# Ledger of designs, part 269: VH-VL binders against Large ribosomal subunit protein uL10m (mRpL10)

Target 1, 224 residues: Large ribosomal subunit protein uL10m (mRpL10), of Drosophila melanogaster (Fruit fly) (q9vpl3)
Amino acid sequence: RGKINIQRPKAPHYERARVVAVTQPKYPELPKAKSCFKTRAERTQQQQENPYNEIIAREVRNWLDHSRLVAFFHLSSITADDIFRVRVQLHKQNLHLKSYGSKIIEQAVKNTRYEAIVPLFHSNHCIVFSPDPEKTAALLRIVRRVPQMVLLGGIVEETMLSRNQLVAYAQMPGLHAVQAQLVQTLSQAPGHLIQQLQAHQNSFVQVLDVHAKNQMNEETPKST

## First folded at step 14 (VH-VL)

Design hc4 (from gm16 with heavy chain Y57Q; framework fv_anetumab)
Fold by ESMFold2-Fast, scan of step 14:
Structure hc4 (fold): chain C 224 residues (1-224), chain A 119 residues (1-119), chain B 111 residues (1-111)
Amino acid sequence: as target 1 above (224 residues)
Amino acid sequence: QVELVQSGAEVKKPGESLKISCKGSGYSFTEYWIGWVRQAPGKGLEWMGIIDPSDSQTRYSPSFQGQVTISADKSISTAYLQWSSLKASDTAMYYCARQWDYSFPLDYWGQGTLVTVSS
Amino acid sequence: DIALTQPASVSGSPGQSITISCTGTKSDVGSHNYVSWYQQHPGKAPKLMIYDNSNRPSGVSNRFSGSKSGNTASLTISGLQAEDEADYYCSSYNSGSTWVVFGGGTKLTVL
């Protein structure tokens, strides 16, 4: 639309255009339902859309594979100023808010261990990624102030967690605390304490996994 | 241990300039904003403004816009509150406190700096 | 301009419960769950007691609880102790002004 006319535009010859319209051959319309053949336009459109979606889907897979914390949210209507404020708050805690279309997410996770998340994205959504699972508490504190973002669940250290399990995880001692306890135990050299710490961590992970399955199977509907 | 340590008490005359400081330790200084709160003698708390030390972005309450300047030096984990020309009405206790941003609570507070302006 | 409204004083006896109200507008207390409560003893800096209406920071006694209904937030202190005698301030983010506002403060006397 920013064309500069340096010469008069030439209109199509009226008589020619009219004759072409009248004499153009008409072909039978192909049934779209149960047709084995697609029109050229339909094939071209599918090919044009698929490469773009694949590139972005690859990006989503990279985020999922390289993040130790992934949280899934339903996102209600929010202003540009409000979402910018949320992004700034999250970024200070090394939390990265991303939005992707449902089709792209489906392509990213199909035939992967993450395929179970697809039903979460049938409506408006966003995802928060972080390399640091200790930031789960910070994430939940920030989103508590954003009623437009509703936590659906997440993935922590490759484990699928429900909303309630993520809340429980946020209240746990961080990795630094666990490492400090292990170092202290080693410096005192009581072997049974090292074994107790390992057993405790394994038991907690098992409890979270069992609880995740129970929460997924017995989800309670949310009231506004 | 998160700690905010403020500069010592000041006694000044009207028209003099002043710069007080607030040094953070025990956390990543650039991950949090520093807010400033004023408390006049026998009065309540008034939020003055806030600074993001990572980029020196500031926000002020309208009552303090143009009255004070908030700044920070992230290399020494220190925030500042400055007056170009003090008034007797500036006599108050000044607190710095940590906030995740301008909409979050003030979770750790400095001990306060008493500023007395008299002739 | 418009500060949050608190009663100037409140009193109670040891072991009793008291409630301090904090009334704002639709743009602050009524719009979101951002109310905080601070305790200030004479000559000391304020201490955060409650944030986001009802959450307690680590180290704060479970005798302190917060709630909100419409444009009014409340701080409740159960099992009153002499150490609770202090000034209490509510605070909220005001979405209309985009800055923090404080209440006028409430002096709690434990008789």
Scores: ipSAE 0.007, ipTM 0.477, lowest interface PAE 9.8, mean pLDDT 76

Design hc40 (from gm16 with light chain S97T; framework fv_anetumab)
Fold by ESMFold2-Fast, scan of step 14:
Structure hc40 (fold): chain C 224 residues (1-224), chain A 119 residues (1-119), chain B 111 residues (1-111)
Amino acid sequence: as target 1 above (224 residues)
Amino acid sequence: QVELVQSGAEVKKPGESLKISCKGSGYSFTEYWIGWVRQAPGKGLEWMGIIDPSDSYTRYSPSFQGQVTISADKSISTAYLQWSSLKASDTAMYYCARQWDYSFPLDYWGQGTLVTVSS
Amino acid sequence: DIALTQPASVSGSPGQSITISCTGTKSDVGSHNYVSWYQQHPGKAPKLMIYDNSNRPSGVSNRFSGSKSGNTASLTISGLQAEDEADYYCSSYNSGTTWVVFGGGTKLTVL
C-alpha cells in the first residue's frame, strides 16, 4: 500500500474532539489530517454566527488571492486514514488540501466573481491550493487514485476552468499550457463556465433536496 | 490521431487460457488509463475494469474481480486482458477504451476482440 | 449488478426529434454532471457522442444534445436522419461503488 512519512494521531477523546471542532473558528487553520473529513458534530450542528468565522473567511480569501492553482472536489465518504495518506502525498508536491464549511466559503467569495461556485459546496467538499500552477499534473495524478474525490473544476492563474479544461491544462508543458488556457478562456463567456459548474448542483438535486429539507427543518426556527 | 488496435478474434475451448491485447498510438500511453468493456452477444455494455499503464495500478468491477486479470506493458504501449480458465459464459466482444480515470468518459475505443468459447 | 435504466427501443421519422431517457440513482446520475452517451452501429465499436451531460466531442453533429434533471439524463436527437439508426447507451460514474455503470441500451429505429 506504500508508506506514509508521518503517523496519524489516534488519542483524542470523542468529547474533546467535538469541543475542538466547536471552537475551530478560533483557530485559523484546521488540522490537515481531518480537513476534508467531516465529523458527525460538523455535519449535524448548525454553523452559528461567530466572530472567528470572519478570520477563517479571510484565510480562505488569502489562499484564493495568493494561490495560482485552486482545485475543487466533491468528497464522498472516506476514512480519516485514507484522507491523511492523500494529504501527505499532496503536501510533498506543495499542494495544500483544505476543507471549509459552506457558510465560510460563501462568506469568503461573496461579491466576487467566484460567488456562483457556492452551490457546489452544499455537500461534502474540499479544495486544494498551490502557489505553483505547474503542479496541476501532479495534483491530478495523485487524486486519480482517490475515487471518493471527484474533480469539479478549478482556478488557474485567476481563470476558472471546467474539469475537462483543467485536465487539458495539466497535459501541456510550460508556456504552451498558458497559451492554450488563454485561447480556451477567450472562446468561452464566464457565464458559460458558471452554467457548467451550476449544472453540477442540479446533478445532486435528489440528494441535495433531501439534505436541504432536513437542514431547513432543523434550522428554520433559528435562522428565519 | 489517437488509435487503439486490438488483437484478432479467438476461438477457445472451456478451461483454456487466453490473453488479448490493446495497443495505443497517437498519444502518450502512460498519461491515460485503459478501461475494458464486455458485450455479450446481443446484450449491452459492461464495464470490467481499468489500468494505469504508468505503474500497472488496476481496479475491477465486482462482477469481474478474480475472473480476469488486466495488465499493461508501457514499453510497447500495450494493455492486456487475461483469463486463466475460460468458461462458455466468457463468449463476448471485448473492447478496450481510453479513460482519464474512473470518472471520465471512454473517449477512444478499440475495434473489439471477439472471444468465442465453445466445446 | 445495478445498471442505469433506458427504454429498450424508441422510434421516429426523418426530420423529427426523439428523446432517450437514462434513469439512475443519487450516487450516479443524480450526484454528478458526468453522464456520457455512446452510439453503436451494428458490428462496430461504440462512439462517444456526449460527455459531462451536455458536451459534444469534436466531429459530433449539433443535432445531438444532452440534458439532466435529478436522477434522469436525456439524449435528444433533432432532425432525425437514417444514419442515426443505432443502439444508444448512457453511462455514469457511481460514487458509491467507485466504478462505471452503463445503461441497458436503447435501439433507435428510423422509420
Scores: ipSAE 0.373, ipTM 0.675, lowest interface PAE 2.6, mean pLDDT 77

Design hc41 (from gm16 with light chain S97Y; framework fv_anetumab)
Fold by ESMFold2-Fast, scan of step 14:
Structure hc41 (fold): chain C 224 residues (1-224), chain A 119 residues (1-119), chain B 111 residues (1-111)
Amino acid sequence: as target 1 above (224 residues)
Amino acid sequence: QVELVQSGAEVKKPGESLKISCKGSGYSFTEYWIGWVRQAPGKGLEWMGIIDPSDSYTRYSPSFQGQVTISADKSISTAYLQWSSLKASDTAMYYCARQWDYSFPLDYWGQGTLVTVSS
Amino acid sequence: DIALTQPASVSGSPGQSITISCTGTKSDVGSHNYVSWYQQHPGKAPKLMIYDNSNRPSGVSNRFSGSKSGNTASLTISGLQAEDEADYYCSSYNSGYTWVVFGGGTKLTVL
């Protein structure tokens, strides 16, 4: 398997470099002498003195602030070639797959509206960002073919959504009424994204099911 | 109202071919995938595989890969499960159910098709 | 296919609460929040009762609740009624296998 799987008639090398550059996180280099000769305790102290985590955390906050669509995934064992192919496919739809350490995510979202997402990142994870919320349907269709990526939830137009609410959003393109309904549903359980994802409550999908069943019952009532 | 309606019970002999159906209604058929689940007499549920009706993309459980063929005809909102040559061990209840994909729940189920294979 | 571990049977009296366990591994139940529970009455198709560990579909009684701790998911039924007599199956997504894995099923008897 090659590491670069993009073939384009015009400037293939440049296109490959572009995809790699936008999909990889950047980390400042630590001095080699410090990493080679320091104890664990000294290396931990070294991290506090070198604020590279804060630099990457600012990058994460920038992605969160400028993305109207953010999706969170659990990432199972996947080859470098396979994840690269997924990144390329997502990039074609203006979807940007990023992977960051859990401590960096925690630092990025600490004291922000997004702090509730930290528990989602206790295991292997990745995040997809896009400035375009209309790409939610494209995102979900692509990820359907990647069994190693499992949708956990996301943020659309600054509203935190469970994975089932993201599916519902994808099925109803850009309607403000739908967005208002999702916001209203979340407002009934403030500050608890993990509780929303784990505890049972009337979700937008369940509300749609109730409405559909009520309409059906009104037209074709059951025999008693 | 979302509904999945399956074809009627079948009684076959070993070596015969069979194709059973599952028709969806009350939703956009190509928006959801159709999973197939087997239940042998007196036994539990076994997931067989799944199909995307929009392009007939299929994925099978390893236990059923090469044993059955899943197909769909989106023009009539129908998914199919097919055997080229039945065995007595294929005797079971077969359910179709709607899934967003393999990682999502089976949210609406067909009534089941009983397949009996005897010599 | 690998099955999740459930007790073969459980029983309770009307009005009591019972819990059915579903035990898997770190690659299935332990790795995600996507355990589902299905109810199957004799001769009928299964019905989705719980999805994503603890969420109820529309029309499912709030007497049914789900939870997960580590590699074990649990279905709790409060205020038991005669109509709750059924087989209950848990299911998980095993990302390493890219398919649904069902538990062996638990027969609930309301005495």
Scores: ipSAE 0.240, ipTM 0.624, lowest interface PAE 3.6, mean pLDDT 77

Design hc42 (from gm16 with light chain T98D; framework fv_anetumab)
Fold by ESMFold2-Fast, scan of step 14:
Structure hc42 (fold): chain C 224 residues (1-224), chain A 119 residues (1-119), chain B 111 residues (1-111)
Amino acid sequence: as target 1 above (224 residues)
Amino acid sequence: QVELVQSGAEVKKPGESLKISCKGSGYSFTEYWIGWVRQAPGKGLEWMGIIDPSDSYTRYSPSFQGQVTISADKSISTAYLQWSSLKASDTAMYYCARQWDYSFPLDYWGQGTLVTVSS
Amino acid sequence: DIALTQPASVSGSPGQSITISCTGTKSDVGSHNYVSWYQQHPGKAPKLMIYDNSNRPSGVSNRFSGSKSGNTASLTISGLQAEDEADYYCSSYNSGSDWVVFGGGTKLTVL
């Protein structure tokens, strides 16, 4: 005897549910709630929407616009004491070592003539700024002994230079000769400046290479 | 014309000391660093270390740290590679090459110095 | 323990193109690290053929080109000539270990 309501419900509810579904209008579903865990893409999107990033991006843009020398470096793991010593040596030469997140740099240079630098910052990086391009030689001498810093390139007098062009620039006598060559390179149409600079870099490299070779072969008197 | 000229071939016995040279010309010797590269017979290239001739600052690969000494004399535009006590395993061709720093290519190479260590 | 991997040998006929690969890690080839390529004829010193992944020094034929994708750099030689027969080495700086690493070398035979 025990014939009722021990293992399962008395009535099947499937038939009733089906009849109700047929007679009801379809409503759009509510948007799915966001996961309690944030994906990398969601975190990246939140960073782009952060007003703090725009403030710092403006600071970066100001540094770029007011510096006649900007150098880009990859930065491997380095101790706080070691980087502090490097910052002190650089500061004595009016060279300012700054570290910014890749998204901040992207926001700072987007829709500017500097946009071409964004790919340099996909890894750990730092930037050195100076109002004085004559300090390029001092910069390279200081950073040359920091094995954790790898020179990627830079901007001198608004002209993008490869790391080899920066070395050649540092070896040239006087600022005025290089400024004349940079002006000649940039004297073409200012539209699409980044593309023009990249297109003419090979010609400029050839001029710098010839000049550097001529200087090594030429005997010049030095005085102080 | 940039040129690096190395000292001539050496034949030594195990336990002997040796100093080989690399003389730079055609550029300002103190503006560039000198790297040293080893090539054992029939084998590939191994980077040994580097020197800044301006103040004799050196860095070595871990495989060569304590095994050799790199030095330079900027007054005669010459870099040196030295062993206090040679081993048979030191038998190799040794090249010097100009290098701006650790991360830059070795752009001009010496002709090489063959060191043979046998009893 | 850090090494760059190259094939031991590659061959081609005059006029053909060949490619030599150089595979490393994220710390030596994959990220910011620049790759150089050197040519070595038997009994001679190496000669720099490519620097900073794809740039040629003055005096190097435009038949030689370099590229990099991810952790693999490649040297391509077009229009093969008998004089191209040599050993080819890739090299990169490992900023995590502070030293220069060479690949094992590839012997190119021109048939």
Scores: ipSAE 0.678, ipTM 0.860, lowest interface PAE 1.5, mean pLDDT 79

Design hc5 (from gm16 with heavy chain Y57N; framework fv_anetumab)
Fold by ESMFold2-Fast, scan of step 14:
Structure hc5 (fold): chain C 224 residues (1-224), chain A 119 residues (1-119), chain B 111 residues (1-111)
Amino acid sequence: as target 1 above (224 residues)
Amino acid sequence: QVELVQSGAEVKKPGESLKISCKGSGYSFTEYWIGWVRQAPGKGLEWMGIIDPSDSNTRYSPSFQGQVTISADKSISTAYLQWSSLKASDTAMYYCARQWDYSFPLDYWGQGTLVTVSS
Amino acid sequence: DIALTQPASVSGSPGQSITISCTGTKSDVGSHNYVSWYQQHPGKAPKLMIYDNSNRPSGVSNRFSGSKSGNTASLTISGLQAEDEADYYCSSYNSGSTWVVFGGGTKLTVL
């Protein structure tokens, strides 16, 4: 910009000393103090002791215990307006879209039959609950048109199902499927089926006995 | 078996009112929406609109908004398509069909109602 | 009203495969996997043949298949039979406008 004032003497020894002090590697003694951060386990434990988290965890457990259909989804970025429209559409079918923090879910399901679901919630997620397992077909049809929600699996009638198994279940007719299952149970009554199998077994044993007797009688055949 | 049964053919004069029906059976009527499709003589299919029988919520194609009224009576599993004042250009075959909602395919169709409007 | 674009007619001989195209825009066919195909015999109601681009309803022959690439969906009929002679309609919906649009229809003639 402007010219420097030539009349002022420069101090090269000072400038050189400062440059050397800045660029020279230093090994300062680190402060002798305990780390102020907590381990992952300690952070999890601290959050579990929060009374608010326990209240929400009990709510989650209540939803799990009173829902005959639970579906787990990975959730990609979605606008508030879009998720609201999905929630309204689901609610018409008695399907309840909920989102909870992974730590709260871990707290809710720890030492319960649902503990196996914890790995599903280590990424962005949401859960759909319903008291009506017949709504599985409605759920999957709605969600297929929401690319931000990816089905991971679910629980139907307390049974853990993979994505493919849940899709197969959704293709079954509601009342007809339940009725068919009941009919299968009645037709497969141990007494009736065992009697049928024993009849076939006895027939097979009788055939073998006749064959064995014929073989023994053939040992001393009369010459024709 | 899922079935949609539509009312019989109608012959009307311009300016007359008309209400045609579509009765669903073999399924839970309130679990599905009912869509309406028009087919003018020798022409293609035109989607008119749809109704949710559970809450009477409707959506119309822009071409048919204000031209027709879609309604439903869930107590008798019947949907309706109504005109307040018919025009000769309303002459067409009208189909009702089942949809899970407005964004889903039309999976079961009624047999159609022929509407003829002539002076 | 702008319909999805289909050829007016297509023809084939028994045993051949034919393909019917359905061209839309990025706001309908190109934006979603929700293309459906309907078969209509003269004097009859349409029948759903394909939904969500490539899925077949129960009772529809596996000779019918669907596909989509960009803004164009296609219906392919293999092992063409006389009873396949009909009008075929594609349809899609626009999620922003929430209405269904049909293609203009294709008359399939089996020679």
Scores: ipSAE 0.006, ipTM 0.459, lowest interface PAE 10.1, mean pLDDT 76

Design hc6 (from gm16 with heavy chain Y57K; framework fv_anetumab)
Fold by ESMFold2-Fast, scan of step 14:
Structure hc6 (fold): chain C 224 residues (1-224), chain A 119 residues (1-119), chain B 111 residues (1-111)
Amino acid sequence: as target 1 above (224 residues)
Amino acid sequence: QVELVQSGAEVKKPGESLKISCKGSGYSFTEYWIGWVRQAPGKGLEWMGIIDPSDSKTRYSPSFQGQVTISADKSISTAYLQWSSLKASDTAMYYCARQWDYSFPLDYWGQGTLVTVSS
Amino acid sequence: DIALTQPASVSGSPGQSITISCTGTKSDVGSHNYVSWYQQHPGKAPKLMIYDNSNRPSGVSNRFSGSKSGNTASLTISGLQAEDEADYYCSSYNSGSTWVVFGGGTKLTVL
């Protein structure tokens, strides 16, 4: 059998049966900009601002506007098969790995609060988007197995975080506010009111469960 | 918050079948895998195998491949370790523990299930 | 079962620092070895003390630290206390076999 390289991410050989279920993307993959030039005329035309880049930049801005978690990575040389396996693992956790040219990112964030990120994209890079900030821990666990991806920083709840701040955020116990609130309500109740609190708790839990399920089933908007 | 609760101690005779359980709570059960670890009396820890509860796919160490079966029921957040025919050498403490996958640490452990096999 | 090599026992006095070594095989070498350390008191389940060579879970004393050089990982306990008396196990993902291996365990005695 072939030897397993410790620098390579886990090969999901026995998870191939799941590929059909988990590789269904919410957005179509955008074609990457081609940077090869053949003639001076072609180079001049490609150096001009391409209207198509403005459309893709709007898509990037839409991802930024609708994602509560955005993480920026430096990307070292990685095979197409390896990056595909990473995309599959991330997609299972509602994490969306995207790669855009530096000019497109600059156009997307120009005159926004995120303009400061532009220098991060002067080398090979990729970005992970998610509507779920609780997925920061899952993101970092997955990337731990991908030595070619190096965390540079991110944006959580519209706040720009350094690498160390994002790692610290991932160590937080996760969103247990609802659970803690229910426990607190029960612990402060008089004994003879247990049934009344249980009724209130069930109503509160049902409202939150419906809200959470509606949020989970909410389709990510398609950008134009 | 995160807790793994294992079934109670078992005393069996050689040749009998046995299925012990590990119930997870306080986290999304299908998001983490469950590993099983054996500890013979007075000896060290031995990793037996792991299961992904989301699709019941398993991986075993070579020493335990074919000797035990690991399974899970995600509807009740429970993983299982099973023997078709017990041997005296199966006498040990058995722990379940949570892992993100086999390359990650066992971060939360069950209290252990003591299995004694004697004639 | 392939096991990592640990000393069978180590001892120290209160306030002293001690180090427990864990040596792997050639298949366990490399920058991506993920060494964990577990503490087990008699009759209790193991507790994760260190993961990813040097990281501590929340609630673990900063007296516990981990390091790795080549194919040998080390757990260092500073300011040794009586409650540190326990068995300590190292564990690593084995890149050649793609499963978890444990060390043989080290009994720490605080005298």
Scores: ipSAE 0.006, ipTM 0.462, lowest interface PAE 9.7, mean pLDDT 75

